# Ledger of designs, part 23: VHH binders against Metal-independent phosphoserine phosphatase (IPSP)

Target 1, 238 residues: Metal-independent phosphoserine phosphatase (IPSP), of Arabidopsis thaliana (Mouse-ear cress) (f4ki56)
Amino acid sequence: MGHEWIDAEREFKWSEDVKVESEVTEIVLVRHGETTWNAAGRIQGQIESDLNEVGLKQAVAIAERLGKEERPVAVYSSDLKRAKDTALMIAKTCFCPEVIEVPDLKERHVGSLQGLYWKEGAEKEPEAYSAFFSSQNDLEIPGGGESFDQLADRSMDALEQIAKKHKGERVIVVTHGGVLRAIYLRITQASSAGKLLNASVNVVHLRDQKWIIDSWSDVSHLSSVGFLQRGFDGDAKP
Below, E stands for the ipSAE of ESMFold2; O stands for the ipSAE of OpenDDE; V2 stands for 0.75 times the mean of E and O plus 0.25 times the DockQ between their complexes.

## First folded at step 10 (VHH; framework vhh_lunsekimig_d3)

Design t3 (from s3 with A33G; at its last look DockQ between E and O 0.85; V2 from the best seeds 0.55)
Fold by OpenDDE, look of step 10:
Structure t3 (fold): chain B 238 residues (1-238), chain A 126 residues (1-126)
Amino acid sequence: as target 1 above (238 residues)
Amino acid sequence: EVQLVESGGGVVQPGGSLRLSCAASGFTFSDYGMYWYRQAAGIERELIASIYRGGSTNYVDSVKGRFTISRDNSENTMYLQMNSLRAEDTGLYYCAKERWRVYDSTGKTIEKFDYWGQGTLVTVSS
């Protein structure tokens, strides 16, 4: 009496690949508005400077643009005044109750170049000037400045921390040209980040632990306000 | 739960050396930059050293050349080697993994330091 073990073919119901829609974290990176020093071609680094009239208008334009988009859950900013002032405008328009300052989002400390004009940097501080434009990423700028690696490390750390706190959410981060350049280069491994303009909007996505540049150096919102054409270019000698 | 426990503080003579440790738990240590702060009596807490994920370090000018920050990711521990100690180095030393300040809509700043533990006291006295 052969017990035919009816192998109940468990119909492996192929669980519908619940396309776990990979939660995308969106970080909108914003370079602060134009400052008096930007307009003058003066090297700021971590020196405090104020938004000029154009910069203030740019901040408003950014805020208006972002206010028409998906509401962010938070606004982060460098603790430098020019970034904070830009961030506060954005936060107000986007109905964010607070701006969170992150010191690691500060502009690159550029040592003895700080306070100089770009036009005179090579002459007055040739070693620092050379270091700033050097391809050697671990070279610190004389006068207490940061290397590119130092800048990139702290910038990426800040970005990663923000992303971890806001997984699957949209956040605004207001920072500086050097930081944006560093982030771009670390993400893309490209040789150049191109020009970064004041008040530019830059969008990056984190999906499945991978950073993707969605849009970069967008200034379409500045058509009525204007912008400096030179921008920030850390890859080429001015 | 995130925990940071500082140790290694004590009394030392000027010119002496001390090594501080920060034991971390409750998070992936290697994924974060780590920081040393100190607070002297009557003075606001100040950042003195940073070590990032990539291994780069930063120092405030007052400790540059004397202090060395390092980390051992396998042990989830951060260190601060302090050499050539001075009286002005006296204070409570704190370990942190994040630095945040919050500004409300009124512009009021609330400093939120993610300091964990009670810190470790360093006293430099002759």
Scores: ipSAE 0.299, ipTM 0.689, lowest interface PAE 1.5, mean pLDDT 88
Fold by ESMFold2, look of step 10:
Structure t3 (fold): chain B 238 residues (1-238), chain A 126 residues (1-126)
Amino acid sequence: as target 1 above (238 residues)
Amino acid sequence: EVQLVESGGGVVQPGGSLRLSCAASGFTFSDYGMYWYRQAAGIERELIASIYRGGSTNYVDSVKGRFTISRDNSENTMYLQMNSLRAEDTGLYYCAKERWRVYDSTGKTIEKFDYWGQGTLVTVSS
């Protein structure tokens, strides 16, 4: 029984055969139902406008669809009434007795454009109109309006905070076209988010600390009710 | 768990300056937006400035150009530099991490104060 040596480091093994994936957080983003100002082609921004008859029917259609899907653990909304009213309909059907109001999910302040008809913008407020469509992301819209960066920073911060509270869970968030556009562009780095349709369902996932678009601009639940084809609150062209 | 502590308030004449501080703990400070609010007597708390993790800042019109929000993530501290103070700036100043409310169909709404500091008093006395 001579010289004997064993390398202790070789004997230690980690459990290499176990694949552990991070939980997936699912956030169902909903643009509020149609309002009277949406139907009129009037720029809302942070000005309040009520859901119209179509918008109320759209809220019912959204609630019916989401009630058939996996139940969310919570419903969130912006602090604007059109989003809150849409969220309450969803919360009722999904057995969520309370809705969490998140002010940073409110629509972009678009300055002097607020209250104008979209077709009037270039004529009546050329500087604000130009700023809204500008490629300069830090340009604030005249009249107290937000730059794209201001909107996108607060939108993503709100999304991140919600996701951190709901690791591995499913939640519903009711918000606005501008917010949806900002989230899409920050996640994808694309040049356009397309149209941000009223009452659309838009699904994002947080998986392994990365945001992923699962589906976007889904209006399949609106075949009977209908929806406006334009989305000025987002990236639509006049 | 979350703790926010404001300081730097005091009595100052119109046109004067103050610098408020908000010391934060109990969360990853650099991952969240932070907010300053003020409350004058008989008035609801008003958001006056915000700063987001992307570096964007926002101000209400009444303070824009006079107040500057900033943060030092290495010290877990947010600041509000207040210049050209006016009598209307008098009030209790709060920092906040989260600006969320809860509501239901009955119209009941409640703020979650767990994400507010205790406030620091600013008095602008002519």
Scores: ipSAE 0.594, ipTM 0.829, lowest interface PAE 1.0, mean pLDDT 86
ESMFold2 (binder alone), look of step 10: mean pLDDT 77; pTM 0.738

Design t4 (from s3 with A33V; at its last look DockQ between E and O 0.02; V2 from the best seeds 0.00; counts 0 for: pae O 5.6 > 2, placed apart)
Fold by ESMFold2, look of step 10:
Order: C-alpha cells, then structure tokens, then sequence
Structure t4 (fold): chain B 238 residues (1-238), chain A 126 residues (1-126)
C-alpha cells in the first residue's frame, strides 16, 4: 500500500475535484407533437391548435423513447395546450406526477402572420412576413409580434432558470419551434438552426457555465409514426 | 426570505402619470426576469410587462407605448413608468420574479414558486 496507496489517495482527491466541477445538467428539449394547424400549413404562433391523431401518436413515441432513457427529475412545458398535452404524455411515462408550466416557453408571437396559411404570408402580410425573416434581431413583427431578441431573451432566461434548479440532473422541456430556434442560435451563434421538426428531441448540456448542443432535431423515435418533413423557423411551415 | 414590495400607486386623473417601484430582497435580483402584473376585482392577474436579463422588454398591447418597465440591479429595484393613464388601467399592480404553475392529468393548475406582495393600488378616475 506504500507509495501506491498514497498516490491513489492523491489521485482520488484530484479526481473528486474534477468530477464536481465537471457535472453536467442535461435538458431534453422537445417540440410538441403535430397539430391540426401544422398539418394544414397554418401559422399558429400563440393561437391554440390541438394535437391531431398523428400528434398524439408522436407524443406516445416520444414518451416511450424517453421512458427507456435515464429518468428525468422533472418535466416542464410551455403554457400552450399543444405543448402541455405532449408533456403530460411524457410525464406519465417518466413517472413525474406533475408538469411545471413555464409561460416564457410559449411560442413566438408572430403578429399579423398568426392564422395565415404559410403559402399566403408573403402576399397577405408582406411587412410581417419580411419582419419574421429579417436579420434585424430587434425588429418586432407587425401586429403585436415579438422581435427575435425578445423571443430569444425570454427563451434563454427560461432555460437558464430551469438549469439553475437542476444542476447535475436531467429534465425534459416541451416547447415550440421558435423557442428551439432561438435557443440554438443563442448557444451556437450560428445563422441558422435548420428545420425544427414536430416531435423532435433536442438535447443541450450545461457544463461549467457553458451551454453545449449534444444533439439536435432527432426524430429517430418516429420511424413508424411518421412526421411532417417540412419545418421552418418557429411553428411556421415552409 | 424573498420579499417583493410594490409602491408608488395612487389616485390620478385620465392622461396622468405614475411611477411604480418594486423593491426586492432575499435573492440575487440580477439573476431573475422581473414582471409586472395588474388585477381588477374578480379578475385573474394579467401580465402587462416583462424585463429580461438581456435587457429585452415585452408589453401587452393595451399598455405598449404608454408604459415603460425598467430595472436598477444595483438598487435591487424594478420600475414601471405609466404615462397616458386610462380608466381601464385601474387595478392592483404586483411585481413578480417567477411565473411558474403546475398541472397534472386532471387538468388542475396551481401556482408554484411564485411570490406575490400585497401590490400597490392605481386608481384612474375623474
């Protein structure tokens, strides 16, 4: 035990320090299941639309996948029904008796675009459509809509507050395409987040005060159920 | 102990101005998003303004352009400057640092992790 025991003791002490500083908070971000308006190609924003039959099956598939993974300590959702319903399915399978509703995780208010079909947005509301796709991050969408910065600030603040309560733990958060896009862009500083697919699983980690994308837009759990191939910024469809 | 103390309410004529304050203690003020709500009797509290850590602000349409939310992290204080006041702005005004609720399969929702003070009354009348 001589030198080797002492070396193991010193190595153990350093290993413990590194382990404590390297703990990882894992947040599994889920875009809600397909809604009737998703299927119809209508822009929801903060307008309510129910999960359709496919969306309900997608929620089951998400819940089954997550139920086979490490159990989360909590499930969070936005306050919009489509997200709440998806989160309830997950919570049931993950043995979380309650879901925590977080209003700042609600979808972007997209102003005068809300309720329009995707295909008619540019023609019927050209200013709102232009604002939605603008690179000007502080430009609010006409009709009471949010700028990207407003959306991203509230999305990241919600994410940070959740992470603060769950250091070293795993939680599930059910939200929307716009929120996911904002989170991705703020973490990565990229110019695009790619498609944000209904019922996708998107994993982020917080380690040493730094956010890391672990995986993004994973729909591998949907092979038998299916999913809409189109996805675009927020709940809007291409 | 978390404490939020609203002040600055009063009686004012339509078109007038008031400045509300929210003094915060018992937590790291700069770490939190702060909110203003208002409530008339028998009505659910309505979120009217938010100020995020990144500096962005959000307002409901009925107050946008008339109300300005701000914060001074060094004084642990949030403000609501209310201009061009209208009769419908009458109510009890609250500040908050958390907006989370809990629900289950029964559909019941309850407040969780919210802190509410007594509020400050704003009355807009002739």
Amino acid sequence: as target 1 above (238 residues)
Amino acid sequence: EVQLVESGGGVVQPGGSLRLSCAASGFTFSDYVMYWYRQAAGIERELIASIYRGGSTNYVDSVKGRFTISRDNSENTMYLQMNSLRAEDTGLYYCAKERWRVYDSTGKTIEKFDYWGQGTLVTVSS
Scores: ipSAE 0.575, ipTM 0.817, lowest interface PAE 1.1, mean pLDDT 86
Fold by OpenDDE, look of step 10:
Structure t4 (fold): chain B 238 residues (1-238), chain A 126 residues (1-126)
Amino acid sequence: as target 1 above (238 residues)
Amino acid sequence: EVQLVESGGGVVQPGGSLRLSCAASGFTFSDYVMYWYRQAAGIERELIASIYRGGSTNYVDSVKGRFTISRDNSENTMYLQMNSLRAEDTGLYYCAKERWRVYDSTGKTIEKFDYWGQGTLVTVSS
């Protein structure tokens, strides 16, 4: 099946379709496969990095899992390459004609931390490091980074718009650890989202205007491929 | 050994300008955030400006719009351009490199340790 990539110049526009209301809207949130930087413990943020060999295998595993489930009506992705590549594999297997890029699904801009290793962040950029792990949700990370609130706002907006467009349907969304964390915390109001692993499948439902976490950080499909144990944890120091 | 050497201090009239320099050695200069502090007579030392690795800057309100912190990583030197100087700007100016920081459970800094130079004196008087 020939899949068409969205032209890089194509502007994403939200549309609202009138659909028959169903009981539940299902959004399958997927964290992209492992990248070279993930394996190295390097802070990516919105810097581009490629899936490594393991990440590519993980993407296949995700696709195989989802391909055995209910067919989604659409696949959305962050416009970052590591997410798009993961999404493309999923779309192909699920017979979706295209991957729809959504810039608001991008990973958190983490300012001066981008490009550093987690192990050296506190030393080289202590204020940025402190800001990233701060409980102050409105604190922007120095160096042009986003606050947690900024991340959460755009992430939830994207999620809400997607849900609105696909009421009562099943949709796949490929995104990043920070976005997933933000969504989890906004939905649950919990103090922690726990570890978010590469290639994890996370299912949320919208019912009666309420978001519910159905399953979170599921990596059962990676038993033969493996995964990094540390995952993404924005709530604790690495 | 980490060394920081400040220079450029002097006596200027109100409204005047000075440019301070900090020569750094003993560490990879480009990898660290650098700071300017000042200490007026009888007053505790205060942080006045910060410059991050990527060049982003932060200032205290009292110097915003008047002072500019910059760095030349190729020369291992940090600068402080001071314009529109006021009498209250008088003091010893120090450049600093952070050694390490202690965080509480919320990610808040509770303790900070820095390397300091010897300082350079800035006197603003009519």
Scores: ipSAE 0.023, ipTM 0.324, lowest interface PAE 5.6, mean pLDDT 87
ESMFold2 (binder alone), look of step 10: mean pLDDT 77; pTM 0.739

Design t5 (from s3 with S50T; at its last look DockQ between E and O 0.02; V2 from the best seeds 0.00; counts 0 for: placed apart)
Fold by OpenDDE, look of step 10:
Structure t5 (fold): chain B 238 residues (1-238), chain A 126 residues (1-126)
Amino acid sequence: as target 1 above (238 residues)
Amino acid sequence: EVQLVESGGGVVQPGGSLRLSCAASGFTFSDYAMYWYRQAAGIERELIATIYRGGSTNYVDSVKGRFTISRDNSENTMYLQMNSLRAEDTGLYYCAKERWRVYDSTGKTIEKFDYWGQGTLVTVSS
């Protein structure tokens, strides 16, 4: 109950702490709970949308799961509300004093697609839709959107900074489907990240300067709550 | 039924200006990106300007800095302000709304289908 949000006016700054070197840094990456827009099939990007009833239950389920595991030293979150609300639940259960907001963990800005339904994107904003699903990673989405490379660069930078600060420690990071996809693809160099489900738990390790995927898109904690089966699939058209 | 009606074309001297209009009907205008094309004699039709739902715009290099595409969603009308007109700008100008397109496995557009107006003629001559 006594967890404080970082003041919205407080600028986030990275700090470097001297830590005792350990074998493995563990980052638990969490996709936020289900939102009203997720349920509706609406494209959010960086537009704010609240967790729905299911999403709130999912956040609790995540928190309960993680609360039974090794205590994290910190909880980080995107500064978007749906991620912060999820992170707050986790922090509370894991006895972390605060949620640290990191802007670079925000969802991909998807330009003119934001606010549209996936089913209508190709019709109403065909160029933006094409750009989003393009194999050209440097192609920006029209309407002020980010390219995949831009997303991946800032996502990996945030991940690296967090890992650097917490070398040999366990931390929780709450973020979004696009960010998770980008991180997965950068780490594995695979052609696809698969489906990324709301409230999924994803574990990555840093060992000897190498990132390793320990587990991905785990939703075993949602058996009693449920989830949208479609998830986030940035590699295939809906 | 989708209808697009262009107007504002005419004869102007080099360096002159014209403003084209496109009146749209038969669909929710504000929900769609819109396009201007032009076709010079003996040349394939060319996309020259795009305006997206949010008002962002894109231009081909040949018209950048001279042409401005805009829209009034309350009037279901799109505009093309053409300044510093050149002889090479002569042609039939079309308003368009994309109907659908075909993508390959990489997300690349391989075919596009549009709704078109009848066009308005722009002639730039001394």
Scores: ipSAE 0.265, ipTM 0.693, lowest interface PAE 1.5, mean pLDDT 90
Fold by ESMFold2, look of step 10:
Structure t5 (fold): chain B 238 residues (1-238), chain A 126 residues (1-126)
Amino acid sequence: as target 1 above (238 residues)
Amino acid sequence: EVQLVESGGGVVQPGGSLRLSCAASGFTFSDYAMYWYRQAAGIERELIATIYRGGSTNYVDSVKGRFTISRDNSENTMYLQMNSLRAEDTGLYYCAKERWRVYDSTGKTIEKFDYWGQGTLVTVSS
């Protein structure tokens, strides 16, 4: 049975409760923990390098921080092991039994620079080095490398697809410095994204098809573990 | 319901050309990156070309310079122009709108539910 009565007070409250409000999707973007190659100043791109001891501790610190915040409904990662391992740590503390692997969140392919130390790039691969630091956004890096536009297009497409599945929800996405830089620059149209630090937390919101940076490059959870100050891992030179 | 329908395959001699089409329905086509895959008999599907919403494209090395991916959002259709065809290009060609997988601590990865058509067969033979 559903016997209801209506009076002026109840009807007035019903009309006040009817509001149109846009949903906000929150995406917490995480740069993977420190790797052996990060510590060595060696250019990874899409070459695999494992989280080192510091990187594992950073992943624990990220996971502990995010475990104290509002629980995400899903955890996403790139398909590179350093991101997958960081994402698994986060998923464990956030009670997400599996992680969604998104290949288009993979770090920028940087062509013939991959495997070189950043100190030797200009001398050993001057054409690739010049292309990597060029302001020409459609210039592909020699050796099979991606242009900035290729990276940014796939990064934003991945971000949009994730947001589309999670309207009004909170998710975690573990990715790379180059991807984060591309996302930041495409959202803000700024000239620089600043340093993209290992294990940083970077929060974006989507409301009414508009992206908003809520916070960027937050490493406050790393005070006891530490982090590399130079912040290279995309197309920025430390 | 999402549908992807590949067409344009056929038999062609080495050095020849074909243009494949992928007709899409049941979703907002312009909102998605789109992908072409190739599958030779007994082998896993191989991603060969991508076109993103922003207009940039990406290709595997074996087709770069010979294949061109394009899209017409007004017709909800993606294309693959295939030039300088080689015997190694023989296979079933599929289009897709998603490439995601899932994994856990066991290391096992499983493809998420995805939308695949029947494919279109390309045969390159002497």
Scores: ipSAE 0.538, ipTM 0.790, lowest interface PAE 1.1, mean pLDDT 86
ESMFold2 (binder alone), look of step 10: mean pLDDT 78; pTM 0.738

Design t6 (from s3 with K112P; at its last look DockQ between E and O 0.78; V2 from the best seeds 0.00; counts 0 for: unsure alone 64.0 < 65)
Fold by OpenDDE, look of step 10:
Structure t6 (fold): chain B 238 residues (1-238), chain A 126 residues (1-126)
Amino acid sequence: as target 1 above (238 residues)
Amino acid sequence: EVQLVESGGGVVQPGGSLRLSCAASGFTFSDYAMYWYRQAAGIERELIASIYRGGSTNYVDSVKGRFTISRDNSENTMYLQMNSLRAEDTGLYYCAKERWRVYDSTGKTIEPFDYWGQGTLVTVSS
C-alpha cells in the first residue's frame, strides 16, 4: 500500500514584493509676503503687521506658481494677518474653498524685542537680544517671549498634526520665518537654517515617518516682483 | 471618537489649590499637544496653558507662576495644578486637543474645530 506522498509542491508564488511605494506626504511651507515692518527692519514677532505693496505682489506670485502645480487638498495658515492674507490668495488661486487657521504656526513671540528695530535691539534690550541669539534653546526671551524649544515644539507639533491628517497628500502651509527656521533645524539637526526669505517656497516630505527637505528658500517665482535680500536669519546677529 | 473628560473642579477659598484632570481617549494621546481653556461668566473662552509633545509648556500671564500644566502619556491624562487661586480664576475649565479654525476665501471665520470636553467648574470664593 504505497503511500504516494503527493509532493504538493505548493508553488510558493513569491508574492512579488509589492513595493508598497511608501506614500509621500508633501507639505509646501510658505513664508508670508513682505510686510511694512520687514521692509523697515522692524522686529514683528507676534505683533500684527500688514503686507506692503511688494508683499501683496509676492503673495500673487506665490499663488500663481502654486496654481500651476499639483492642486493642494488644503491650505493652512497661522492666525497672524500677514500669513492669513498670503494664504487666502493662495487658496483662491488653487481653488481651495477654505483656509484652516492654526495658532501654533504663529511667529515666535520675541518678548521685549517686539516693535524694536533690529539695529537698535542690542542697545535698547540687550538681555532680550542676547537671549534671542543664544545657543541655549530653553532660554526664554525676556518680556514674555518664547524659547527656541517652545517655538520648535509647537511648530513641529502643528506640522505633524497636519501631516497625519493628509497622509500621502499635498498641502500648503503659510507661516513665518522663525517657524520655518525651527522646522528646518529640527528636521536636519543642522547648525543653521540659512536665510529665510519672504514669500519663499519651502518643500518638505514625510516618508516612512521621516522628514526630508526637498527644497528650501526658493524664491524663483519672485524674479519680476523682487525681494529683500537679507531675509530672516535667526542664526546670526545682523 | 475623540473624547476628553475634565474633572477635579470644585469650590475653594482664595489662596487655595486645586488639581484638574483631563482623561483622553480615541486618539494617540502622546502624539498631540494639549491645552487648557477657561471661560468665566460673560467672557469668551481663553487659552490659559499649553503642553507640547516635546515637553515645552506655555502659560498666559495671568496664571504664570501659579498654574502648572503636565501630562502622563502612560495614562492618557493631562493635569492642571492650580495654586494661589484667585476669585478671577473662577470659571469653567476645558481640556482641548486642537486649536484650529476655518475661514473662507474672504477671510470670514466659518467654524472653529477644537476638540474639548464638557468642562469642569472651578469656583474661588471666600
Scores: ipSAE 0.722, ipTM 0.871, lowest interface PAE 0.7, mean pLDDT 90
Fold by ESMFold2, look of step 10:
Structure t6 (fold): chain B 238 residues (1-238), chain A 126 residues (1-126)
Amino acid sequence: as target 1 above (238 residues)
Amino acid sequence: EVQLVESGGGVVQPGGSLRLSCAASGFTFSDYAMYWYRQAAGIERELIASIYRGGSTNYVDSVKGRFTISRDNSENTMYLQMNSLRAEDTGLYYCAKERWRVYDSTGKTIEPFDYWGQGTLVTVSS
C-alpha cells in the first residue's frame, strides 16, 4: 500500500469520567423590514433609508411570530434606523422595553456604490462594482468601502460577544443582508449564503463552542404581507 | 475588575509621532474587539480605529493612512501608532472593549455602564 496505519486504539484514550454538559445559545437573526431603497433597487450600505409601508407590516409580522415563540431575554440591533425600527417592534411584542444597539452590526460600507441603483453600478462605478463582487476577501471597495474580511470580522465578533452574554438563552438580533451573509459564510465555509430576504428569520445555535445553522432565510410568517424575492447578495450570483 | 489604562500621550509638534498603549486587565483580552476613541474639548468622544479578533482593522477617514492600530494578546495590550500628527488630533485618547448603547421607543439613547479609563492626553502644538 505504501502508507503506515495509525493504531487508533493505541493513540487515543477515552475519558469516561468527564461528561460534557452542553448549553445551547439561540440567536434569532432578523434582516430588517423592506425599505424605500430596497423597493427601488437602490444600494444603501450605510446610508439611511426608512422602512416603507410594506416594511412596517413585515416588522409587525415578525414581532407577532416571535411573540408566539419562546420569549427572548434581549433584543439587539444595528445602529441603522431601518434595523432599530424593526427591532423596536419586536421588542414591544416580546416584552423587552429596551433594545441594545450594536454598531458593529451595521451593514457593509460599500464605498462609491452607496446611493446608486444596482443596475447602474457597473457603468457608473466599475471599480467599486468589481470589488463588491470580487472573491478577494481583503479587497476594500473604492470610496471608503469595506472588504469582506473587515465586514465578516466585525460581524462575527459582535455575534460572539452577544453569545457570551447569553449562554443557554434566546436572543433576537436585527441586522442586514451583508452581515447575515458574512456570518453564514464564516460559520459554514460554504460558497453561498443564498437569498437573504427582507424580514427573514435566520436561526443560529452555539453549542459546545460550535456554531450551527438551525434554519436560514425563513419567510413563512410573510405569506399575507409579502416580500421582495430578489434578496441581498445571493441574487447577484448565477 | 475590568481596567483599561491608556498611556503614551504627550506634547508633539505637527508632523510628529506618538505611540499610545492601552493596558487591559480583568477580562479575556483576546476575546474582544478593541477600539480607540478620541475626545477634543467640547466634542463627544469619536471612534477613530477598531481592531477585531480576526485581525482586520478599520479607521475613520481623518486618520486612515496616518494611524495604525495593533494589539499584542500575549501582553493584553493594544497600541495606536500615530504619525503625521496634526493640530486637530489634539485631545484625550481612550480605549474601549465595547461600543454598545441602549434605546427605547422614545428614541432616548443611553450608554450602558462601560469602563472608560482616564485617557491619555495628546497635544499637537507648534
Scores: ipSAE 0.696, ipTM 0.867, lowest interface PAE 1.0, mean pLDDT 86
ESMFold2 (binder alone), look of step 10: mean pLDDT 76; pTM 0.738

Design t7 (from s3 with K97R R101K; at its last look DockQ between E and O 0.71; V2 from the best seeds 0.66)
Fold by ESMFold2, look of step 10:
Structure t7 (fold): chain B 238 residues (1-238), chain A 126 residues (1-126)
Amino acid sequence: as target 1 above (238 residues)
Amino acid sequence: EVQLVESGGGVVQPGGSLRLSCAASGFTFSDYAMYWYRQAAGIERELIASIYRGGSTNYVDSVKGRFTISRDNSENTMYLQMNSLRAEDTGLYYCARERWKVYDSTGKTIEKFDYWGQGTLVTVSS
């Protein structure tokens, strides 16, 4: 009587539930690790800024956590370097030799605010600053910036396309605070997504053509490394 | 089996207008974001406009206000209305679905889900 015989019997008993199951796609959404500009309180948008030393340690912590969980079948990322670098760490630990780059998962273009410190945004670019915090979802941010609707439409389309390729599977997607906020608000219709912390893990499910939030803003893997308490919160003033 | 066929290119004078079409087949068109790219001689393809399922559109600064992307899901067709054309708009115009690449730690990238048409030529000259 082998080891497999005993395990098979126990596994079989647990799977005898009569419950009707829908096929569930699980997408683990990760906000990239801390960057130099995150730490400085400087607005990135689509401007590149590298992971700092804390961000690299956060990427290791994320990768270690996800490597102990159910293995994903694929790792996706935004095309911005901070997301790609975080995703590469995860892919290495999860034995996914390639990462799939998805341009529509890049952070919101925030127009003339990009490159400014948050503290100076209202004074130096009052119209762009007002547009960023506006409740008008179709208002584009001056300086080539995206409206909330533009961001949310591309974010949800990217999420939908990933889910179509992975029916009933688990995948990791590394993206940005603005994208995560847009996804949350579109799925829940809530008034706020809360703070979206660097290196947070956020899990969504697609079941019966409905998106469901399973968990959000989970930083339990960062106890030793730490994280910025400010986080991204595009609906709250700094 | 995914097929994208551009049409409507041609020769126009500066200040003129042109309407491009992208006929799509082999997939459920209404379920996808769609994109227009252009390629001038000696330059890499650049994204110029996108349209999403929710109806939102995005444009690069160089065409914003002059070009309008639209779609007709019942005809499986995307359009690009090009007004106030300039010499620098000359190039090969592509429609695209999914713009996804694969990369690894070496920095090498390859197309993974890169669905392009053959392109339609737009020449803006006297």
Scores: ipSAE 0.708, ipTM 0.873, lowest interface PAE 0.9, mean pLDDT 87
Fold by OpenDDE, look of step 10:
Structure t7 (fold): chain B 238 residues (1-238), chain A 126 residues (1-126)
Amino acid sequence: as target 1 above (238 residues)
Amino acid sequence: EVQLVESGGGVVQPGGSLRLSCAASGFTFSDYAMYWYRQAAGIERELIASIYRGGSTNYVDSVKGRFTISRDNSENTMYLQMNSLRAEDTGLYYCARERWKVYDSTGKTIEKFDYWGQGTLVTVSS
């Protein structure tokens, strides 16, 4: 009586590859509104300057736009006033209870260029001016300024830390033109980031440990308020 | 749990040298920028040096040329080599991973320092 061992072929139901929908982290990067110095063509760097009337209106426009979109879980900002003021407007409109200040999101220290007008920079501080526009990324700007590498390192570190804290979530980060440029170039490895306009909305995604630019230099929300056409261009001499 | 432990503090004469260490645990050390702060008696805590993931470093002017921040990712340790020490360098030195602040909706600042060590005391005295 041969015990037919019914080899129950356990149909290994190949568990349908649950396409683990790769969680996408969305970071909305915002350049602060227009300042008095921006309007004047004055180099700010890490010097404090206030939003002007246009900048305040821009901040409202950004807030209104973002308020109509998916609610962010957090709002981050550099510790410079022009960014913080923009961030606070956004946070209020998006019903975020707090703004988290991140010093490493601060604008590039541009050394002896700080406080000068772009038009006079080459003449008054030629070495610093040359350093700022140099292709040498490790070159520090004279007068205590940062190299591009220094800026890019701290900017990306801040971005990565924020992303790690908010995996699969949407967050808003208010920062500056130099920081945005640095982030763009590190992500894309492009030769230029193009013009970065005040109050621009820039969206980046982190998926599977890869950064992707979703949208860049979007100012569609400023149609009624206006903006400076020159923007921030660290890649070309004004 | 994130932990930072400073060591290497002590008493040194002016012009002397000291090397501080910060041992990190509870997180991927190489993924984070690290910072040195110090606090002198009666003075607010101040950032003195930063080292980022890419290896770039920053210093405040008062320590530039004298202090060197470095990191060993294989050992999860950050260092601060302090040379040509001065009396004004006396203080409690802190290691930090983050230095973020929080503002409420009213704009009130709530200082939140996340992931600080207990500090190590450096005394420069003749």
Scores: ipSAE 0.591, ipTM 0.829, lowest interface PAE 0.9, mean pLDDT 90
ESMFold2 (binder alone), look of step 10: mean pLDDT 77; pTM 0.738

